# Ledger of designs, part 2: VH-VL binders against 7-cyano-7-deazaguanine synthase (queC)

Target 1, 227 residues: 7-cyano-7-deazaguanine synthase (queC), of Persephonella marina (c0qst3)
Amino acid sequence: MKQSSSIIILVSGGMDSAALLWLAKKEFDKVYAVSFDYGQKHRVELDFAKKLTEEAGVEEHFIAEVPHLKGIKGSALTDRSVEIPSEEYPEGPPVTTVPMRNLNFLSIAASFADIYEIENIGIGVHSVDSPYPDCRAEFVSAAEAAINASSVMVAKKKNRITVYTPFLGMTKTDVLRIGLELGVPYEKTYSCYRGTIPPCGECATCRQRIEAFRSVGLEDPWFKKER

## First folded at step 4 (VH-VL)

Design k3 (from q04 with heavy chain Y104W)
Fold by ESMFold2, look of step 4:
Structure k3 (fold): chain C 227 residues (1-227), chain A 122 residues (1-122), chain B 111 residues (1-111)
Amino acid sequence: as target 1 above (227 residues)
Amino acid sequence: QVELVQSGAEVKKPGESLKISCKGSGYSFTSYWIGWVRQAPGKGLEWMGIIYPDDSDTRYSPSFQGQVTISADKSISTAYLQWSSLKASDTAMYYCARHRGYSWETDAFDIWGQGTLVTVSS
Amino acid sequence: DIALTQPASVSGSPGQSITISCTGTSSDVGAYWYVSWYQQHPGKAPKLMIYEVSKRPSGVSNRFSGSKSGNTASLTISGLQAEDEADYYCSSYTSISTHVVFGGGTKLTVL
């Protein structure tokens, strides 16, 4: 059943944010979305994010630019001279790390939450499979505290802000199962860090996605073999 | 108001070089792809290629690869189409157009320039 | 190259509805590409009428609608008016050639 409350969710166009979007539509009365243009090589994800939020029927879908992240050297996602890896994520921060990405994103989403008086900020992080430090419970707790300390809505004693992280402690496969149950149209999601159409199938995120579908006995809609 | 303003008509001889321009105003020029479309006299529209001015990421139609150069100068919000050696068959109307999508594959051209007529005659 | 096939011409009387088709292969008209439609009056630049298969830009009359079924996209113009007389082009990305194509164009004549 729906809560009589509102949420703004971070939508990247990928599997996890799509599952979060469909879950939020079930659980919350008003659902807003925000997506970020930070100069990523895979800008096409924003077009898929718009398609998903349109199908889900969100109240509004904001596109926020993060210009200070555009062209940062050393990240495979924003530096054209750095190749997108084909291997699985190594231990420690991978070359696809964009400095403090989710901290930037949550702070911007919090600004929208303050302005629209939205009580919840949703992010589709899950800690089990993620190599990124800004996808972990420790980060989420610290960010929520900082957001509430900074919020004008909270300072005016109108409400508190909750960072909604329903997938913490889950694997990619667990999140996929939830999304399948919710009816997420995975053919309309996009995960490839190389930004190609069709997806490359060989970068770490494409491989992780393919393996998640295989683990539940399905083929990834993007890589399904002809009948 | 969002607009694209193109340089004026050109009359050239075969073998000459040419660079025509398309200046964007009223929006964030570096945030949108800009494409070039040819229309020969009495013919339909032909997609030539497209550029993302922020980083000069450029894609060409196979029919025009190696035949023209698409470039941009983001400091003056201007995209360019260049020929190093014009042919009589280059006689056409050339439009620039702004692309709506964050990727050039997934959407449409929402704002069009007025066109630049290029006439190549001996 | 993959072509988007449109009828060369279509005609209708004022007040009627007409439909212009745009047919491609499954690789170009499948679930993962967008279709757009452009109107071009003689001597004028093209104007976007429909994007993302069925969406209208601000300022475009609701007499214009778009749809897609299988391998064919359609532009429908209801309540034809003299001003609708123009050339109409569909457009889509093709992954086979990794570029955008336009259909050959359809001349709409209002009788």
Scores: ipSAE 0.050, ipTM 0.674, lowest interface PAE 7.9, mean pLDDT 85
Fold by ESMFold2 at other seeds, look of step 6:
Structure k3 (fold): chain C 227 residues (1-227), chain A 122 residues (1-122), chain B 111 residues (1-111)
Amino acid sequence: as target 1 above (227 residues)
Amino acid sequence: QVELVQSGAEVKKPGESLKISCKGSGYSFTSYWIGWVRQAPGKGLEWMGIIYPDDSDTRYSPSFQGQVTISADKSISTAYLQWSSLKASDTAMYYCARHRGYSWETDAFDIWGQGTLVTVSS
Amino acid sequence: DIALTQPASVSGSPGQSITISCTGTSSDVGAYWYVSWYQQHPGKAPKLMIYEVSKRPSGVSNRFSGSKSGNTASLTISGLQAEDEADYYCSSYTSISTHVVFGGGTKLTVL
């Protein structure tokens, strides 16, 4: 990476954003973070995001409110009348889809990047395991194009903004291996979409996390058997 | 400045109703859980329950489930604690407190109201 | 509701260090969630002294520190001063009945 390079990363408090945060701390000179409060049932993730960014030592951690997403019916993540599924994700977009979530988030992060003249925006998406349309390479490419077309920083400096997606083409297990090598403190991460303490262990995200640990011969720190 | 301001002391008789208030200022009221804590005279602190004002998600201690009602009016940044029929044993100091975390389970109360003394006697 | 055990009282002289214990179970203090400590002077509301086991809010003296080991959390006050005389409460979430519990409180007397 170039001397004095900077990045703003989207941090959710989960495994993937934690791996991205630790990777970014090694690859970039200045690391900023942004997290989003969009009325999700699993609000505790923001507490974990704060703990992770404090431990990593980011330049600044912004919390951006997205109140219009709180009122959208039909998503299990924001609508209390819609149950969070216990099974694996179905084919196609699951009930946990928040409409255009990553488009909203990237545009807000791009505003911070433009104001602070940050040339990289990091997001921990990996398309192999994701059922969400806004976690795909096609979306990332289109979003990057739109960001560069609208950026004042790019116009003034004649540079490009890069949407940094190092985990595209990877599975959750692949990302976990990278994070373990980087020394990510997975006991300080949170993945449960139900927002319970302890994590529910039965939603799709909990199951994916547990399976990822099992596949590398480890137990999930949240679900270790007490002795 | 971030603060919670509670309604004034109350003197009541058994069987009467009562609603006490806790008004938040200096922060985004709808973004934090607000809890209620009881302290009987000369006794320790007891968690009663908690509310998320944005959507009124409310949780109660088993000891207080069905005994009180916790509510909020987010348009005026105010949380409430209410009894439909007071008992002499409800005599206590009642505090509201803001929870610093997004989840009420993981962290602590960082801002406390000044307390509301409720006295219930014949 | 008292689920966490604290000593009823502790005393010390100015300049000493003292430690207040808070003993629970594997379902609360011994679990992954955090322990917090509150100070309460007579007639005053509680004040948060320690959160997340060992962190201090802004404006709290570095003489106050927290830790935990197994099912026991500890609040340590070094360089004891007269203004430290107060009641101290620990607090934790419990997965039994899914609520928050306080310790019974410890009266600290500065001799």
Scores: ipSAE 0.000, ipTM 0.585, lowest interface PAE 11.1, mean pLDDT 85

## First folded at step 6 (VH-VL; from k3 with light chain A31T)

Design n1
Fold by ESMFold2 at other seeds, look of step 7:
Structure n1 (fold): chain C 227 residues (1-227), chain A 122 residues (1-122), chain B 111 residues (1-111)
Amino acid sequence: as target 1 above (227 residues)
Amino acid sequence: QVELVQSGAEVKKPGESLKISCKGSGYSFTSYWIGWVRQAPGKGLEWMGIIYPDDSDTRYSPSFQGQVTISADKSISTAYLQWSSLKASDTAMYYCARHRGYSWETDAFDIWGQGTLVTVSS
Amino acid sequence: DIALTQPASVSGSPGQSITISCTGTSSDVGTYWYVSWYQQHPGKAPKLMIYEVSKRPSGVSNRFSGSKSGNTASLTISGLQAEDEADYYCSSYTSISTHVVFGGGTKLTVL
């Protein structure tokens, strides 16, 4: 009997995690998802994440609460006294950095992987020039090593957990092209850090998304003209 | 069982203050938005506003902004609706309701309180 | 603040199917996913019947179904029963003034 391959995908509701989810549905037999409530201003992304996982048909979609990240000072995403910028980031980690966010998320996802005996953890990071330290290849490699050193499943089965990062050497436009080929329903994705409906169109992630669509000759579904 | 229990009926005079309550039980109170809905006698439902008890993020319908205050005490799992000076036109049934979405813009009210009848005589 | 448009009343005989409309704009009902429906019997609190356009909460009969097309959402009740006699409200977020609106309500009479 051939062993089924399984993956748990970190799904934020954004473009990159949606593309990863659709790619994973093609590449793996069983796809699980996990999303995180860490007190982000854009909590509406979780509602979009649920829509995506329902359409993709995942085995189960976990929502993990991370209350110790709520209200952390100095991040525009969790500290209400810090405004979401309308301009591009300065050099270095932007004001939207939540300290060690992906380290927290990967460790929680790894716990689910141990419980459900899932050998792959997917995260939609791309670009080695990311302004977020926890979106870089060096971080991913270190996290994978720590996960494997910590996993009871790995110790018992003598296997490995792979942190699946298929987009790591790609641009946002490259990832968008892959998602378009896969049939990702981009109208069901949400990128805005301000959490508004409609998206603000002004924050860095809204602008990156709009530019990515423009680069492939399309309009962002959120901002195209209606008849 | 998940439930919202509201304070009892009130009979007040114009100009008096009032604070009515909505106590949640059987779920994580701070993880859900709690909204307030007015229903004047013989009329439809009106969304008044909503609060996220964890951080007191509060949003009001334009029709009710400045007319009422919505607040919460998360230590006792209770949301409040209050008036500083009641008017006869405030006579209505007032419901609190739990919102099932992670944001107040999405989803629906899945659990409703039994209602608090407020009567402002004169 | 703009209420969603519903017919003031509808009626049907036991066993029939009826549809209640809820018409808004591209800023509310026309927005992807987010329409809900509530049933209210006299003297009782509203009850959620449909969320996310077409989903039923646990315990709601499959005789109730929801849909939408463009700026109009619809609640369909099949196999009408006497207990379905109630007021029905639709609800949606609106990006105009960033709040939630209810429809004006529809009184369903089962003849």
Scores: ipSAE 0.160, ipTM 0.695, lowest interface PAE 6.2, mean pLDDT 86
Fold by ESMFold2, look of step 7:
Structure n1 (fold): chain C 227 residues (1-227), chain A 122 residues (1-122), chain B 111 residues (1-111)
Amino acid sequence: as target 1 above (227 residues)
Amino acid sequence: QVELVQSGAEVKKPGESLKISCKGSGYSFTSYWIGWVRQAPGKGLEWMGIIYPDDSDTRYSPSFQGQVTISADKSISTAYLQWSSLKASDTAMYYCARHRGYSWETDAFDIWGQGTLVTVSS
Amino acid sequence: DIALTQPASVSGSPGQSITISCTGTSSDVGTYWYVSWYQQHPGKAPKLMIYEVSKRPSGVSNRFSGSKSGNTASLTISGLQAEDEADYYCSSYTSISTHVVFGGGTKLTVL
């Protein structure tokens, strides 16, 4: 019987995870997805994540709640009393930092990987422009080691688990170019940290997205005139 | 069995206050938006507003902003619609409904309560 | 507030196909916002028939289908049956006032 390669992708509904999803559909036989509800102001991204995974045709899309992160004070993403910045990120971790977000996410994804015997976990981190410590190469390496040390699938010698990070060492613009070549429907992606419809256009992630499109000679689909 | 069960019919006079309820069961009540929809006698449906019971994030139609209060008590899986001073024009059927999506903007109401008839007459 | 426009009534004979329209603007139906459709029999609560423009909930007959083009969404009922006689409402989010709007409703009569 032929064995197939499989991956579970962390899908947020944003540009980077969409590019990763389309790339994974090209590179792997079976693609699963997982998304997380951690009380973020921009929960609408989860509805966009569902649309993306339906269009890509994933095997299954899991939605996992992370209730201990809901309402964490001091983070602009989960604390309504903290403003989402309109400016570029300051020195050090920004006010939008959610404590150990990707560590929580990877550990949950690893549980799904163990149960479904999925040998790859994909995350769309790129380290060149990221202010978040849990988006960097050293974090990824440490997380992969911990996952393999904890995995029942690995302990039973069925396979190893690889944390697939094809965008490490790339800029936001580099990732956008890859997604455009792959045919990612960027009008179906959502990046705004304020969670508004339409997106606010002024928070740090909206500005970074707009600048990335501008740098390749395109307008952000959210801010183009309808036809 | 996923269901929403509303409080019984009410007959009131203009100027009186009223609070009607909507109790959810058979699902994680705090994980879904709950909306309120009005239907005046012989008329269509009108969206009044919506609440996320976990954190009480509440949104109102412009037509109902300041006219009613939507609230929830998540400890008993119940949402509420209340008036501080009823008018005769508040006579209508009021439905609560559960929203399918993670955001109230991007999906639909999949489960509806049976409705509460409110009659306001002198 | 922008209202969604539906015909007041529509009729058809058993076995026919009928279409109910729902016309809005570029700020609601005409965007990529979702459109949903509800069926309401007299004295009963509404029932979701179509969500996300064209998807059917579990237990809804495949005789019901939905579509959207430009600023107009459509509900199509094929193989019309007596039980389909009801009021039908479309619904969409609108960005103008950041709320949900319903259409005025369409009474379907099965002849």
Scores: ipSAE 0.030, ipTM 0.662, lowest interface PAE 8.2, mean pLDDT 85

## First folded at step 7 (VH-VL)

Design s_d (from n1 with heavy chain S56Y, light chain T98Y)
Fold by ESMFold2, look of step 7:
Structure s_d (fold): chain C 227 residues (1-227), chain A 122 residues (1-122), chain B 111 residues (1-111)
Amino acid sequence: as target 1 above (227 residues)
Amino acid sequence: QVELVQSGAEVKKPGESLKISCKGSGYSFTSYWIGWVRQAPGKGLEWMGIIYPDDYDTRYSPSFQGQVTISADKSISTAYLQWSSLKASDTAMYYCARHRGYSWETDAFDIWGQGTLVTVSS
Amino acid sequence: DIALTQPASVSGSPGQSITISCTGTSSDVGTYWYVSWYQQHPGKAPKLMIYEVSKRPSGVSNRFSGSKSGNTASLTISGLQAEDEADYYCSSYTSISYHVVFGGGTKLTVL
């Protein structure tokens, strides 16, 4: 029989973090969540993150402020002078890259893990389709090492903190299939980087989401035709 | 205690300018959208627009775009509603209100100011 | 401009249940989970009674409940009391012109 286990999940309100949240509710006894307000134009994602964690029934959902990311210029997600692009840029980090975003987020989540004695930190990264450096396996491995080297819990208990990344070898479509099987309410997820309601349908993230649904023979709930 | 305190009643002539204020206290002012709602005498509520005080992002109802200016000064936790040239039809009660959601489209207004009565008469 | 349709008035006797309707379209009430209801007594600021279709803020009596079906949201007040006599407004986001709209308001009279 399994011992009780706990995980803290980084929840953005998007498709991947929703799939991870539903998977974690199946795999772990206690599920916590953390979401980040870093001045993103699409702060509406936090409202969707709250709806998801309420429906999943997490132990607690923390909202962590990250104000220093607001002051960094050059990212379309936080700098109002930089336009959210409509076209795709598959060959390199896009203008929507917030520098070291997931490193900041994992560090903060690790603080919660250390204090609450949570041995698992979940992040919904997958590397096959991702243009972002901080979504790749090499990053996750390095971040996990740094977390364990600095953890008071690890030093005291001689255990470890695991960065749980079940989607790393998967495509967006693979993750979507898992979420559909788990019963993720995709109408309560949000992906648009422009932060509009309805989602813009034009940014790279909206197009990737629409394409993923289409590839499994479904329509995106946000762009579903009605009678 | 979480409060929104508005500036006092105003009596003005057509063509005059006016700036009314809404000061927030008891919470992180820059973390919430602040909206403005008009209510003409004997009439219903009208959403005018909303501002996020941290970065001054503003949104307007189509009916009020270009007719008023919504602004804020986060250093003193204050939002503003301004007219450059008042009309008699601007006579109304004006409320500021705090928005619950992280975005202006989502959720509702949970904390309301007491209102500022603006009277514009010839 | 786009408005939500409410009855101009409703009435009921103490102890009765009443329902106030708020009819929009698929571009607002029919699609979004952000319908809210406000109570306003004469000369007072509005008070939030229901948010996100059916949720009650702390301090709002469980006599107030909200729901929606199709393009119509409903506020139900059970066990009417004299203090419930007020104007009631619904509100929703609309994607037609990307703003928030209020309903025209409903005057509740407790007989």
Scores: ipSAE 0.270, ipTM 0.733, lowest interface PAE 5.4, mean pLDDT 87
Fold by ESMFold2 at other seeds, look of step 7:
Formats: sequence, structure tokens, C-alpha cells
Structure s_d (fold): chain C 227 residues (1-227), chain A 122 residues (1-122), chain B 111 residues (1-111)
Amino acid sequence: as target 1 above (227 residues)
Amino acid sequence: QVELVQSGAEVKKPGESLKISCKGSGYSFTSYWIGWVRQAPGKGLEWMGIIYPDDYDTRYSPSFQGQVTISADKSISTAYLQWSSLKASDTAMYYCARHRGYSWETDAFDIWGQGTLVTVSS
Amino acid sequence: DIALTQPASVSGSPGQSITISCTGTSSDVGTYWYVSWYQQHPGKAPKLMIYEVSKRPSGVSNRFSGSKSGNTASLTISGLQAEDEADYYCSSYTSISYHVVFGGGTKLTVL
């Protein structure tokens, strides 16, 4: 990857963003973070995001509010009348889809990047078979093009903004292996969409996380037995 | 200045209803959980429950579930604690408090109201 | 709910260090959940002294420190002063019934 002096990464408090954070601390001179409060039921993830960025030692951790997403009905993540399922539905976008979530997030992160003259925007998307349209390579390419077309920094030819996606094309297990090698404190990460403490163990993100740990011969730290 | 200002002291009789208030100012009221804590005369603190004013998500201690109603009106930055029928044993100081984290489970109350003394006697 | 156990009282002389214990279980204090500590002077609302086991809010003296080991959290007050005389409560989330529990309180007397 191109050697760069600075990056701003999207940090949710989950496994993928934690692995990205630890990787970025190894690969970049200055690491900034941004997290989003968009009315998600699992807002506790923001507390975990803050703990992770404090431990990693980022330059600054921004919390951006996205209030227009709070009022949109039809997503299990923001609409309390829509239940978070124990399993994902197989047809079409999942009920946990928040409309245009990563497009909103990347555009906000790009505003920070443009003002602070940060050359890279990191997002922990992976797997080409993701059920979320805004986690796919096609989306990332289009978003990067739009960001560069909109950037004052690029318009003045100071620098180009790169959307850094080191995990694209990887499985959750692959990302977990990278994070384990980097020393990510997975007991300080949070994945549950229901926002419960302890995590529910039943939603799609909990199941994917549990399966990833099992596939490498480990137990999820949240569900490890101490007997 | 971040403040929680509670309604004044109340003297009531058994069987009467009561709704006390807690008004937040100086911060984004809908961004924080607001909880209620009871302290009977000469006794310790008891967590009653908590509400997230943005969507009115409300949680109760098992000891207070069905005994009181916690509510809010985000348009006036106010949380409420309500009894439909007071008992003498409801005589206590009642505090509202703001939770400093995004989660009420993993963090603490950082801002407290001044308290509302409720006295229930014949 | 489950009560967190604190000593009913503790005393110390000015300049001394004192420690207040808060004992719970593996479902509350003994997990990765955080413990907080509150100070309450007579007739006044509680004040947050320690959050996240050991962190101090802005404006709280570094004479106050927190720690935990196993199922027991501790609040230590170094260089005891007259104004430290108050009631102290610990607090923790419990995964039994999913709520917050306070300890029974400790009355600190400065002699």
C-alpha cells in the first residue's frame, strides 16, 4: 500500500474496525478516527469505539451525529417498531439495512479529510458477498470518485484522497486472523446489533463473530467459559 | 451550564397521584439517558430506572417495574416520574440523573438533579 | 436485584489514606463491566467521583483513586481531608435482571 502520513478511519467498535485501527497504527504516521451516532439501537458500540481509540492512541476521535437517519422507518437498527431478527432474511437487503449508511459516513469522513488535509479514509469493509450494498467494491470505487470530484484539497492539487479498504475480498475469519496477529484486544470490541450487555449471541453480527472465532479454534471473549 | 432542575417538594396523602419533573438544560437532552434514583429517609441509593428521551426507550429495576412510570417530553427537555396511587412507603428523596455514556450499562451518572422530596402521610 | 457489599463505616485521621471496599459477584463487579463511585454529603445530591473503575471526572482530586480485583472494587482516598467526610456508594451494572445496583453505602468519618 502507498506509504502515507495520515488516515482517518471509520470506527464502530466492532471487530473489523478494530482490526483496521490496529493495522492503521502500524501503517500510518497519524491516525484519526470518526464514529457515527445515527440513532442505532446498539449505541453502546460508541462507548467501545471510544475505548478502542483511547487504547490505540489516535490523534483525535470525532463523534459525528447523523440525525436524519434516526427518523427513517423500516430499518431494524433505528426503528423500534421493527424487531432485530435472530437470523438474517435470505432475500434482498436485510431488515438491518440503514439507507445509504456508508455513503453518508464516507461523505462526512471526507469533510474531515478535506479540512485536515488527510490523504486516506479507511473503512473496514470485507467479503464480496456482503448482504449490504454499501459494503461492496463497486460502492467503494464510486464513493472514492465522488469524494475526489468534490474535494477542495484535490481541486487545488494538494493531494488525492484514497479510500483505504485493506480487507476487501477477505472473509471475517481472514480479518480476525490479521487482528489477532496485530494484538487487537477483542474483549474490548462489541458487535451486537441489539445493543445488549452482554451481547445477545443471536443476531447476525453476533453469530458471524462467534463463528469466526470458532473457525480459528478460539472462543469469543464475550462467551468464553472460565471454569 | 449543564443542569438538571427538578420540581419542588411534595406533600401528599396515600392514594393520590403524583408526577414530578426533571428539566435538562445546557446540553443535547435527547443524546443522554436520564435515570431516577430513590433514597428513603436514612437509607441508601436505589436505582429505579432510566429513559432515553430521543425514542422514549425505558428500562426499570425489577423492584420498581409496574410501581412507577418513567416518561419524557423531548420537546421541552423534561423527564418525569409518576405514581398513579401513592403509598406511605413512597416517602423519599427522588433524584434524576444524566448518564454520561452512550450506554447506561457500562458507565455512570455524571450530572444529578437537586432532588425532589416526596412526603406521603395522612 | 443483588446488593453490592460495602462496610457500614470507615474512619481516618487527616492526612491518612483510607480504602472503601465494594464486593459483588462475577455477574457485576467481577466482569468487564465498569464500577463507579459516588460521594454524598448530608442533604445534597450524590456526586460522581470515579467512573470506569479508575477514571476521575474533571474537577475531582487525584487523591481519589479506584481499582478492582476479582469481585471487589476499591475506592482509595489519600491525604484525607475534613471535606471528605460523607457517604460513599459504589455502583455496577448486573447481568442478572439487567439493571444497575448501588452498594449499601459507607459513612466516612474524618477524625
Scores: ipSAE 0.026, ipTM 0.652, lowest interface PAE 7.9, mean pLDDT 85

